# Miniprotein binders against q9f7q9, part 9

Target 1, 364 residues: q9f7q9
Amino acid sequence: MSKKIYIGAMTGTSHDAIDISFLSIGTKIHLEYFHSIKFPKSLRLKVKKLIENNESSLSDLGTINKEIGFLFSKSINEAIGFSKIKKSSIECVAISGQTIRHEINKRFPFSMQIGDPNIVAKETGLLVVSDFRNMHIALGGEGAPLVPEFHNQLFYKARNPRIILNIGGISNYSFVKNRNDIWGTDVGPGNAILDAYCSDFLQIPFDKNGAIAAKGKVDHIELGRLLQNNFFKRKCPKSTGKELFNIKILSKKFLKKKAEDILCTLVEFSAKSIINSIHKNGHNNCDIVICGGGAHNKYLVKRISEMASNDIVLSSDLGHDVFAIESMAFAWMGYKRVSNEALIVQTSSKNVKGLLGSITKSKL
Below, E stands for the ipSAE of ESMFold2; O stands for the ipSAE of OpenDDE; V2 stands for 0.75 times the mean of E and O plus 0.25 times the DockQ between their complexes.

## First folded at step 3 (miniprotein)

Design y3
Fold by ESMFold2-Fast, scan of step 3:
Order: structure tokens, then C-alpha cells, then sequence
Structure y3 (fold): chain B 364 residues (1-364), chain A 81 residues (1-81)
């Protein structure tokens, strides 16, 4: 018998790539192959405009939904080619879609991902799993984060409670203590404001290793102002995004400072937001595993370590590529859906179980 | 499609042609993959414009974008071996 392979394909708000993971799942989860493919510049700009604007034409929405579907299809087919994995061994591909709206605090909460799964199924010939967030919301969840149960599967260890901290554009963490007690929350900014400052003011994509930030000094006045944001007063579990944590929250006076001081302050903002959230939730005294792009910001990791009371390791120290975890989570959720196994949905009252993801296939 | 949009598309095709030649020279698979993805995106844009009854020039640009995508794919396959 050949191994059954499950593919996860993910696009992030804070990076210009589609990440593709190939998992085999037996007694343990194994990453067979990981590949990243660049997001085309012109399509990236169209997506950015959809996210930033409150209105869009239905025709534009329909068109870009098709275009993202073709982008996922092409990326998946190329990754399969590079992987040397036989297509016949692939059970499904789970796609994240591209999130353009996420609105939970309202009478009719919703989340909108684009990327037509019909196109993906037709072009790849694979069974496609998509739209994980809307059933999560229908069951009383926040639609995000989706990774806490996967973090539990990957990182749970008896008598070793852990925090799995994902530092993307937004930081989120999972508290992993018991196998079936699933808990996670967004905490605040990760790399989004840091990367936006680098792109907009320094014409570089990011501060490599936090080297610029490491030379600067914290602006304690601006930091105090930023930490007073109403989001930090809300009870967990909660979600947020780049609609709140973007360059516009920074004062004009602060933006006149040296780049080193600005980036130093923004690193401190992310680090303090993370540690304050962990303490507020009573999850102090737990070991921290860091994943996501922020794991490569050595200065940020150093600052988090200096504020933490327990051991910090990178997910790569535990054998898991820091960039692969989210696309692995989608592959695993695809596996759960095709296996007809329920996922745990965290709600404001109690965790519930549900089948997440819609199945699309072009062939019997 | 207006004449300004057509001129912009011509400039994109020329930029991709220059990027393909540079990628050939360096043998950089990341650059070749970027050219391939941009050519694919351009082809989709041009297909839409053609369906809207655009000038004959759009059809020519669509064929050029397809050729650039195929050449980048061919070069990527050679590097893979």
C-alpha cells in the first residue's frame, strides 16, 4: 500500500506567497514536502484593494474569485510536480482561500474567502476541501484561529503544558494542556506593522533578523499609547486583523524618529502584547513554542524570551518548519473532513464539535 | 479597453521579456518562476480583455504572454533535471 497524502494550500495576509504542505497521516503526522510559490504582483494589488475598501463591484468580486482559483490550481499542480509524489496517492487538497472580509461582532457574522474551489477541482483533478470558517462561525465560533486543534495534535505532550505562539502579521497562540481541551486566541500585532513600516518607509520587505530594531531605543510614550488600544481590553478568545493593526495607528510625531527607534518600539509593542495576553489569561509558567515568520526575527524572539518566565523554543527545534505549520494545518483539516471526523470549535461558552469544510470534486 | 490600458499592457509584456532574458542568463529558478507566474496572470487579464471586444492588439499580447509562460516552464524543467 502507498501512503495517502493530504495537501494544504494557504495564502497569508502578510506574505507574498502560497504555501503548500504535503502530509502523510498515520500514528503520527509527517510533512512529506513543503513548497512556497510567489503570488503574482498584479493579482496581489487587486486583492489588497478588495481588503482595504468597504465596497467592491460584484463583477470584480466574481472575476478575482476565479483568478485566485486559477492561481491555487497552478500552484498546487507545480508543487505536485516538484514533490515527485504520485498524484494517485493524493486523497484531497484543502485550500485556505484568500480572506477579504472577516466580520464577527455583528448580528449576522461572516467570513469571506475567495478562490473558486470548482476551478481548483477541475484544474487539479483532485477532491477539494474549502470554506472551513463559515461552518465554524455557524456553530458559534469566531471563524479564527483554526490552528489550535492542529497545534494540539502536533505539540501535545503529557504533563508538559505548552503555548504554541504563531507570529504572523497578527500574533495568535494556542494553549495546549489536555488532548481534547482546545483553546486559542489572537493577541495583537505580529509582523504586520513592522513589515509595513519597512516597505513604506525603507523600501525593504522586512527587518532581517531584527537587526535595525536591535540598534534602536524604545519610545515609551508611543508604546504606552499603542498598548492602551481597546482591543487589548477585550476578553479572550478574540480575533483581529490588519484593519486595526496597520501603519495608521502610529502618531505622526513618532514617524519622524530614526528608523532604528521606530522598529525597536514596534518590536517591543508586539513582544509586550504577546506576554501581556499570556499573563492576562493565566497561562504564565508554560513553555513557549514559536512558529510563523516572526520566529526568524531574532531580536523579537530575544525580547519575548527576556519577558517570559519559562523556556522558549522554535517549532524548528522540535522538527517542524516554522513556515510550514499553517499550511500543514489545512492539510490536516482536509484529512479530517474527508475522514468524516469532527473538529472542535471553540465558542464563547463551550467547545462543540462539527464537520468543517465543503467538498468539491469534478469526477466520481 | 482604452488606448492607455493597451499601452500599459505592452509595457508589461516588454518588462516580462526583459526579466525572462535576465533569468535565462542567471539561471535563477526563483526569477524564472516569477516570470512564469506573471505571464500566467497577464494571459488571464488579456483573455478577459479579448472577451470584451478589445482591439486586435490584445490578441497578439495574449499569444506573447503564453509564449513567455511556456519558455519559463521549459527552462524550469531543464533546471529540475
Amino acid sequence: as target 1 above (364 residues)
Amino acid sequence: MDPEEIEELKQIVEQLREELEEAKRTGDPEELEEVKLEAYWLKLTLEKAQREGSPEEIEKLEKEAEKLEQEAERLLKELEQ
Scores: ipSAE 0.000, ipTM 0.206, lowest interface PAE 19.5, mean pLDDT 85

Design y4
Fold by ESMFold2-Fast, scan of step 3:
Structure y4 (fold): chain B 364 residues (1-364), chain A 81 residues (1-81)
Amino acid sequence: as target 1 above (364 residues)
Amino acid sequence: MDPEEIEELKQLVEQLREELEEAKRTGDPEELEYVKLEAELLKWLLERAQSEGSPEEIEKLEKEAEKLEQEAERLLKELEQ
């Protein structure tokens, strides 16, 4: 029979994209096809306002939830068309949704992703898996990061402990030393504030290769203030989101500086957050594999390398597209859910197992 | 968690203790189930806390929350008999 295919679709943190991976899973995980589709600017502006503002109309939320659902549906169907993979071989599509809130350090923790899975199931005709984070939270987890178990599956190598550093809007890393010993944490900002500054103040989507930042000077006063955020005092494993790390965290005085200095300072903020987290957790002797869109910010990668005592490689140097890893992780989690296989959830005390993801289908 | 959040957690433990005493007076199984749920949620929140002052303080609150949960569970089981 033909190979069974599992699709993962996620909103990329780099280049305003929807990233779609097609996996076959046997004795090894194989990426059959990867496709990236640009996220429309009009919808990204609506999403940004939901993330940055604590108050929004419920009607607007409902409408945008449907709009994002249609965007996922269109993107998935286009990717299937380009892949030339037969729809009948597809077992499921797992969707990340678009995170608009992630609030864990409170009595009733929650995470909110939009993108109506009912729309996706109806428009694609596929079984949809969604909402991985709220079950993770219900089981005692942080809701994020979700990738550590997938990183262990993909990157484990005997006698070669590794850090798998994903630089998205938020940076997170997995510590991969022993098979099935699952550990990962969010570390702080990745590209989110950098890209927001570029969009809001420079009318460009991002700082290509960090070329603007590379010409600037660090504002050590603002950097010191940013690094004092209470999130950095929290014990790992921990999680965060763009509702905390966004343009509003910056002081008005700092925003009056020249663009080169602002972006240089924000690169330093991300780089120091990453390296400080690795050192605080005692993982400073491990090689670092970088993935996510931040891997293409050459200046950011250079600053991380200069601060690190570790050897740095990109996941692409190991045969894995830096943009594909997160959507591959969602495809793999969809595979686990439809197979009724539990995922490992990190808690403050012991790892537990649970079925992550809600299933939606429109047809038998 | 900062010192203000630690004080808030102490207040939540004290409130839960008062709720358990009230539930014991009324013998209301729904109220006891609520106390048990609140204790479980509070224990989860305490386990996520990070203290710069003293780890012993959070551990003490965790033990108090556990004791309140166990007492509510014991009372619920006695009511089922």
Scores: ipSAE 0.000, ipTM 0.106, lowest interface PAE 20.5, mean pLDDT 85

Design y5
Fold by ESMFold2-Fast, scan of step 3:
Structure y5 (fold): chain B 364 residues (1-364), chain A 81 residues (1-81)
Amino acid sequence: as target 1 above (364 residues)
Amino acid sequence: MDPEEIEYLKQLVEQLREELEEAKRTGDPEELDEVKFDAEYLKWVLERAQEEGSPEEIEKLEKEARKLEQEAERLLKELEQ
């Protein structure tokens, strides 16, 4: 029979790209095609300004929302062309949008992603699924993490409990022990502070393989101070973002140290945050599967391995591209939405079920 | 207490000592204030360790952290003058 294809398109944080996954779903989830398209620098700078500034004109917001919609559309159409997959076999495209605000600890919590799904539906001619986070919030969730249920579907193995560790700008992990027991948490910084330091102070996008960090020495005083942040005192499951974990948390004195020592300390901060969270939650006897951009920071992976009592592998060792997992998750969530199947929403009290995602069509 | 934990705490004290000497060299009040805060933090950690009936080495490290705090405070007061 003809394979039904589901597309997930998302903005990457680790390599400034739009990641696009094409899934077929039967008894098993299969990645048919993966394509990464560079995010234009001019548009990235406009988005960065929206994220960093408390104020923006409504006109600018509306315009950038349309520009991101066209970027998703162009990227999706190019990926379809390169894939050689027949458009008629595509059931939907699920888009992440670009998050510009995420405010949960308030009377009226919300999450704001831009990228107009009407533009995407018109330009691609496909059914579009978008805005997964605001229904998640309405149901009592934090709008994040969205990936734990997909991690459960992809990585569950009977009698083999697993931690699926995503090292993005922020590190998060899913605990996969029993099928459909959905649990995930943010743990702290991933690459966000490392990449910001490289960009702001060294004029490079990131520390390739952690090569600079590997030459340095840990600043144990700064590390101890960073690990005392109130976020680490909160019980899991919890969420965080680049609002908290950015260059501003670093002391002026620390920033005067040599680059090797700064990056070495920031790697240790990420590694300690990850391992401490796993141990605090009692998950120290589980295999760790690493995905996300941090999987390519060889020094960070080495430090995690040295601290862990767990066996560690990359998702690529299990046949899954470390950069593809999140866009695959969106494709899968699109599949769930068009199939009229509920997703599990993790709340502060108990898991609930809900239909996540808004559907947009240009015709029919 | 684990010997590796004691060695880690020794590293923290020596790191802070190096930072105090750097702050003295620069005369930067922001650096001195950070050293004072770090010394207060380290002192708190070591006092907590002592409450658990820790070895003599922890008591010695707590006294060293206290000295570093006092020296940073003294230098900050000199800058005020």
Scores: ipSAE 0.000, ipTM 0.278, lowest interface PAE 16.6, mean pLDDT 85

Design z1
Fold by ESMFold2-Fast, scan of step 3:
Structure z1 (fold): chain B 364 residues (1-364), chain A 81 residues (1-81)
Amino acid sequence: as target 1 above (364 residues)
Amino acid sequence: MDPEEIEELKQLVEWLREYLEEAKRTGDPEELEDVKEIAEFLKELLEEAQKEGSPEEIEKLEKEARKLEQEAERLLKELEQ
């Protein structure tokens, strides 16, 4: 028969695009089609305000939750059309939702993704899997990162330990040494502050190839201040989000500097956060595979490479599109959920297994 | 004008060119609209740069920015057909 298809739709912490992967899963994981759709500017600004403001209207939250649901629906339907894949072969779509809060270090930890799965199920007619992070938290996990087990499935290589470094808005990495031994952590900022500065102050979506940053000089005083954040003192595995790493973390004095120097400093902040975490965890002697949108920031990749004692490649050098990995992970997690197969959840004491994701159907 | 500033403007034009190629890859009309908006913004920067000298180099960059804007407009009209 024809292959069963699993869809993952990911907006991530960067939220500048919706990435949609179509996976077939057999003895190997195959990416059948990948489609990237732009996140509308007006809606992106509404999301940004929800993320950056300490307080928001519940009415606005409810409205934007529906708007994001329609955005996912439209994007998924467009991707299906472009893929030419028959809808009848699709088993499910797994959606990341748009993260607006991630607060773990408190009595009642939570993670909040918006994008109403009821709208997605109704508009696509597909079985929808959503809300992976809150079950992860309920089982004793940090809710993030979710990708380490998928990284292990995709990148494990006997006698070749690897770091799979995902540079999204937030940077995270998986340490892949033993098959089925799952370990991953958030490390700090990725592109979130860089992209926010570009959008807010330069009216561009991002620093293409890090070309602007490459011309600047590091502000070592601001960099030192930023690296003193209490998050960096916490032991791994740990998680974080844009509620901590956003433009408000920057000093007013620093924001008066030249754009080149600001972006250069922010690249150094991300690069040092990444390398310091890898070194502190003792993962100094294994290859680094870079994926996520930050892989396209050539200057950031160069700075990471210059600081690292490790050999560095992009996931694209290994045959995997740097933008596709996260949406592929969601497709795979959707596959696990509809197959009624448990995922591994890292906790502070021991790994546990659980069913991650909530199922929504509109018909039958 | 500082040669380093001219180099920065050149790199912004190349960035816009790469963004247009990405918009062609996705076929997304909203990305093509963004290319147009960014080209307009870049033209404003180039106009300001002309007031500080180096009109020949800036004129070349203006011509390139205009070409990218026109290509985005052409592709948008093709999507309407």
Scores: ipSAE 0.000, ipTM 0.120, lowest interface PAE 22.0, mean pLDDT 84

Design z2
Fold by ESMFold2-Fast, scan of step 3:
Structure z2 (fold): chain B 364 residues (1-364), chain A 81 residues (1-81)
Amino acid sequence: as target 1 above (364 residues)
Amino acid sequence: MDPEEIEELKQLVEYLREELEEAKRTGDPEELEDVKYEAEWLKELLERAQKEGSPEEIEKLEKEARKLEQEAERLLKELEQ
């Protein structure tokens, strides 16, 4: 029998790209192919406007939802073409959508991802799985992070407890000690504010290797102000998004400083948030495996290492591409959904099981 | 499933059998829970493979995985009582 393939497609963390992973799943999870498509600049700016503004036109929202659906479709079809994988072998594509809101600490918590799955199903001809976060919330979860159970599948090793730290736009980590115990939390900022500053003020997509930040000095007053955000006082497991951690949280006075100092301070903000979270949760004595786009920011990794009492390795040192893991997680969640297998949802009281994701098909 | 995949499944069953014997020796409930979880997962994977028309070897491996799950569960119940 030919291998069954599950596709995960996600927006975000690798510098405004769509990341697409093709998994085969047997006794082991195997990444068959990984592909990244650049996010068009004009569409990226429209999405940024939706994320940063609390007020938007419903017509704009509807239009951008359609455009993101076509972007996913085009990217998925292009990736399939380059992969040389037979379309008939593909069981589903799981899409992250583009998150524009994530609001949990309120009477009616919700998470909003755009990217019309009907368009994706029609344009690719594949079964689409989408909207994992709102069922997670309905079951009593935070809607994020979704990766902890996948991290257990990929990184569990008997007698070797690990922290799997994903540094995307938002940072999150999983504590992997026992195969059947699923635990993870969002930490706070990852690369989102760093990259937004680079794009908006320096006209570059990101600070390569953290080279600019490495030349700067920390603004301890601004850092202290940023670290007082109420999100950091919340009990774990918890979730957040770019609607909270974006360029607008920075003071106007701070933005007048040298780029080197601003980026240095933002690296320290991310690094200190990460280490403080690990310490607060009592996960001090475990090795840290870093993945996500932030793994390539050498200065950020250096700062985390200097603050940590733990050994630091990259997921690539363990055979897993740092950029691929999140899209692999979506592929795996798609596999779980089409297999009618429950995922574990962390709640404030106890873990529960549920089917995450909505299925859309355009044909029988 | 090709012959290489079947060989990997055989190796995984043998690994779980060794892990169960170690867990029995230590009497550690966490190790027994881990073996039960892994055996249950493997059993479910093999049940799906059988449904897809897989060869007789898969049916044999599914029975072995089921036995490992049941033995781990029995040992856990004995520790509780």
Scores: ipSAE 0.000, ipTM 0.120, lowest interface PAE 21.8, mean pLDDT 85

## First folded at step 4 (miniprotein)

Design c3a (at its last look DockQ between E and O 0.03; V2 from the best seeds 0.00; counts 0 for: pae O 13.2 > 1.5, pTM E .776 < .8, placed apart)
Fold by ESMFold2, look of step 4:
Structure c3a (fold): chain B 364 residues (1-364), chain A 109 residues (1-109)
Amino acid sequence: as target 1 above (364 residues)
Amino acid sequence: MSDEQIKQLAEEMREIADRVEQLAERTGDPELAEEIHLLALYLQEIAEEVEEYAREGDPETLRRLALYFTWLSEYLQEIAERLGDPELAERVRQISEELQRLAEEFEQI
């Protein structure tokens, strides 16, 4: 009964799932259990409309916020049941919520996540930690990625700088060099456009191992056009989302090409976005550890490896499940918040520290 | 299909998802376990889609489900070929065949 458990539950930008990690934290961080639950299609469509439409009713927003709160609650309770972990040992659950807006390059930057933490606290009976991104923004950060300090915690090795590359729907990486400081940034597309093309045009969930892409030829004209996006010219740290990198950025004539050429070009777009960012930031002389769902796109990993100057491994080769790391980061941030320990926030100038996450309880 | 037959199919799909998920813990190969976990995730989704067919009955939903069942069956077959344990590989192969049977029956609707 002495072992304290911290749950992290998050929605990513990759598989439309809620990933749930159970951590024990002592001298070392240990993953006790990991589980994923697919976002129901009907609710995913409602969320997609909120993300893609310029206008939505306040009643729709309020209702969907509650529905996602119940979805997180149900998912967390099911994961507890499957884990066989005693509920009384659980100190908190940290939730990401579901991002529907992330608007940073403006006078009043903001990020909006839905999934009512009051519902989660009530339905699970657990202390809930939520809304990490808006304090990050208030302290001068981008609100994303949130993982760099956790990557530092998990992967720091003296005299061995590392890149931790998370390939989700959107890719991000951390440069792990200094035990007491962080560096990280969103990069650009990961799987988001690839998976959307497979779903919308091929009626399959994704291109397994990149097998279709591997048969194609790169459209260098479209690739060059895609790489001209102003996001790639921004100074790091920077953040982005599926609202910028989706099917709608592809030209009409490009979409008439063979599926294998389209997917091949999109793999190249993701791979070059990643490697160009690493090179531009002067990080091209260190190992790359790949995590996230994109780690299983063998063709994408191959293209990254062929462009990189260093060895590439998967986080699973180092004993860390590629799907679990981001939800583990949320569990760890929940632990930090309930322990009243500050996290490092990277800004465009100097890094600062602050308490990230709001605490919600249904009872004393 | 009758509404009751469709509900039975959805429950069968959830049972298949549970069986596939249990295999992830038994493989001993981390990469393969992660792929099996991913398959179980999409089997959860297809069970929900079958229930939507019961409510909606849309021809495009029917076509999409048939393609989805086929895709899952083929992926399970590839997993079976990579498993080193013959007993476990046979269990995965049987699940793949069951899913293919469902795909073919569903196309007859």
Scores: ipSAE 0.336, ipTM 0.731, lowest interface PAE 4.1, mean pLDDT 87
Fold by OpenDDE base, look of step 4:
Structure c3a (fold): chain B 364 residues (1-364), chain A 109 residues (1-109)
Amino acid sequence: as target 1 above (364 residues)
Amino acid sequence: MSDEQIKQLAEEMREIADRVEQLAERTGDPELAEEIHLLALYLQEIAEEVEEYAREGDPETLRRLALYFTWLSEYLQEIAERLGDPELAERVRQISEELQRLAEEFEQI
């Protein structure tokens, strides 16, 4: 029998690339192929503007939703071509879409992901699963993190509790103690502010290995101010986005410092936010497995390691590509949805179960 | 500022963006040319935001635009220091000064 393949296509909060994982799901989850495609710069800037601004015309929002849909379609079709996997073996494509808003503390909580699934379904000719976050919210969750149950499936080791720390634009971690009890939370900034500073002020996509930051000095005044953010006072589990952790939260006086000092301070802000969250939750006595794009910031990883009392490894040291984990989670959630299998939704009270994601099809 | 003054500022910004784009072609360094091209694109996007402000009149947009002009001005000064051609460097500095003036005009609104 040909292996059934499930695709997950994910855009991080950094909106720098689309990550595409091809999973086979049997007795084991196996990554058959991974592909990452850079965002077109023009579209990255449009998305950035949309995330950072409170205002957008309905026409611009409508247009960019289509542009992102085409970007996903192109990227998925390209990845299928490079994978040499037969399209007939692909059961579905799960898409994250691009998150542009994540407003869960309102009377009507919502999470907005753009990227029209109808375009993706038409252009790929595949069944598309989308809009996972709003069903997570409807079931009493915060729409994030979506990955904790997948982290339990992938990283569970008997008698060895683990933190699976995803360092994306926002940092989140899952506490993996058993297969059936899921726990995850956003912790604060990841690389989003770092990458924004690099893109805006240095015209580089990111600080490679954190090499610029490693030369700098911490601004303890600005760091102290940033750590007073009301998000850190909220109980876990909790969610956040770039609306709370973006370049605009930095003081004008701080932005006048040397780039090395700014980046050093921002690395320290991410590292302290992570460590403080782990300690506040009483999870400080278990191994930390790091994944996500921030795992390549060697200086950030070093600062986390120096602040942690725990052994730290990359997910690559466990045979799992650090970039693939989130897109793998979407592929797995796509599998769950098309199989009519409920996911666990972490709520403020009891965990609930439900089907996550909407199905879009252009053909039978 | 009147809506007409804001439109005029947006047009001045587009003209500055075109001048910055022309500088990209003259650097002789492909990496620096790409950086300058990207600044020109960013100036065009800010000009569109200025025109949007003229339509919607949001004070928060103005404050943001003033920050972008200040930042662009500072970044162009840094490019001018990286340019090996003194004539090109001086042209970039002039554009930087024009953007700083625009930033000051937006801070007074």
Scores: ipSAE 0.000, ipTM 0.186, lowest interface PAE 13.2, mean pLDDT 86
ESMFold2 (binder alone), look of step 4: mean pLDDT 82; pTM 0.785

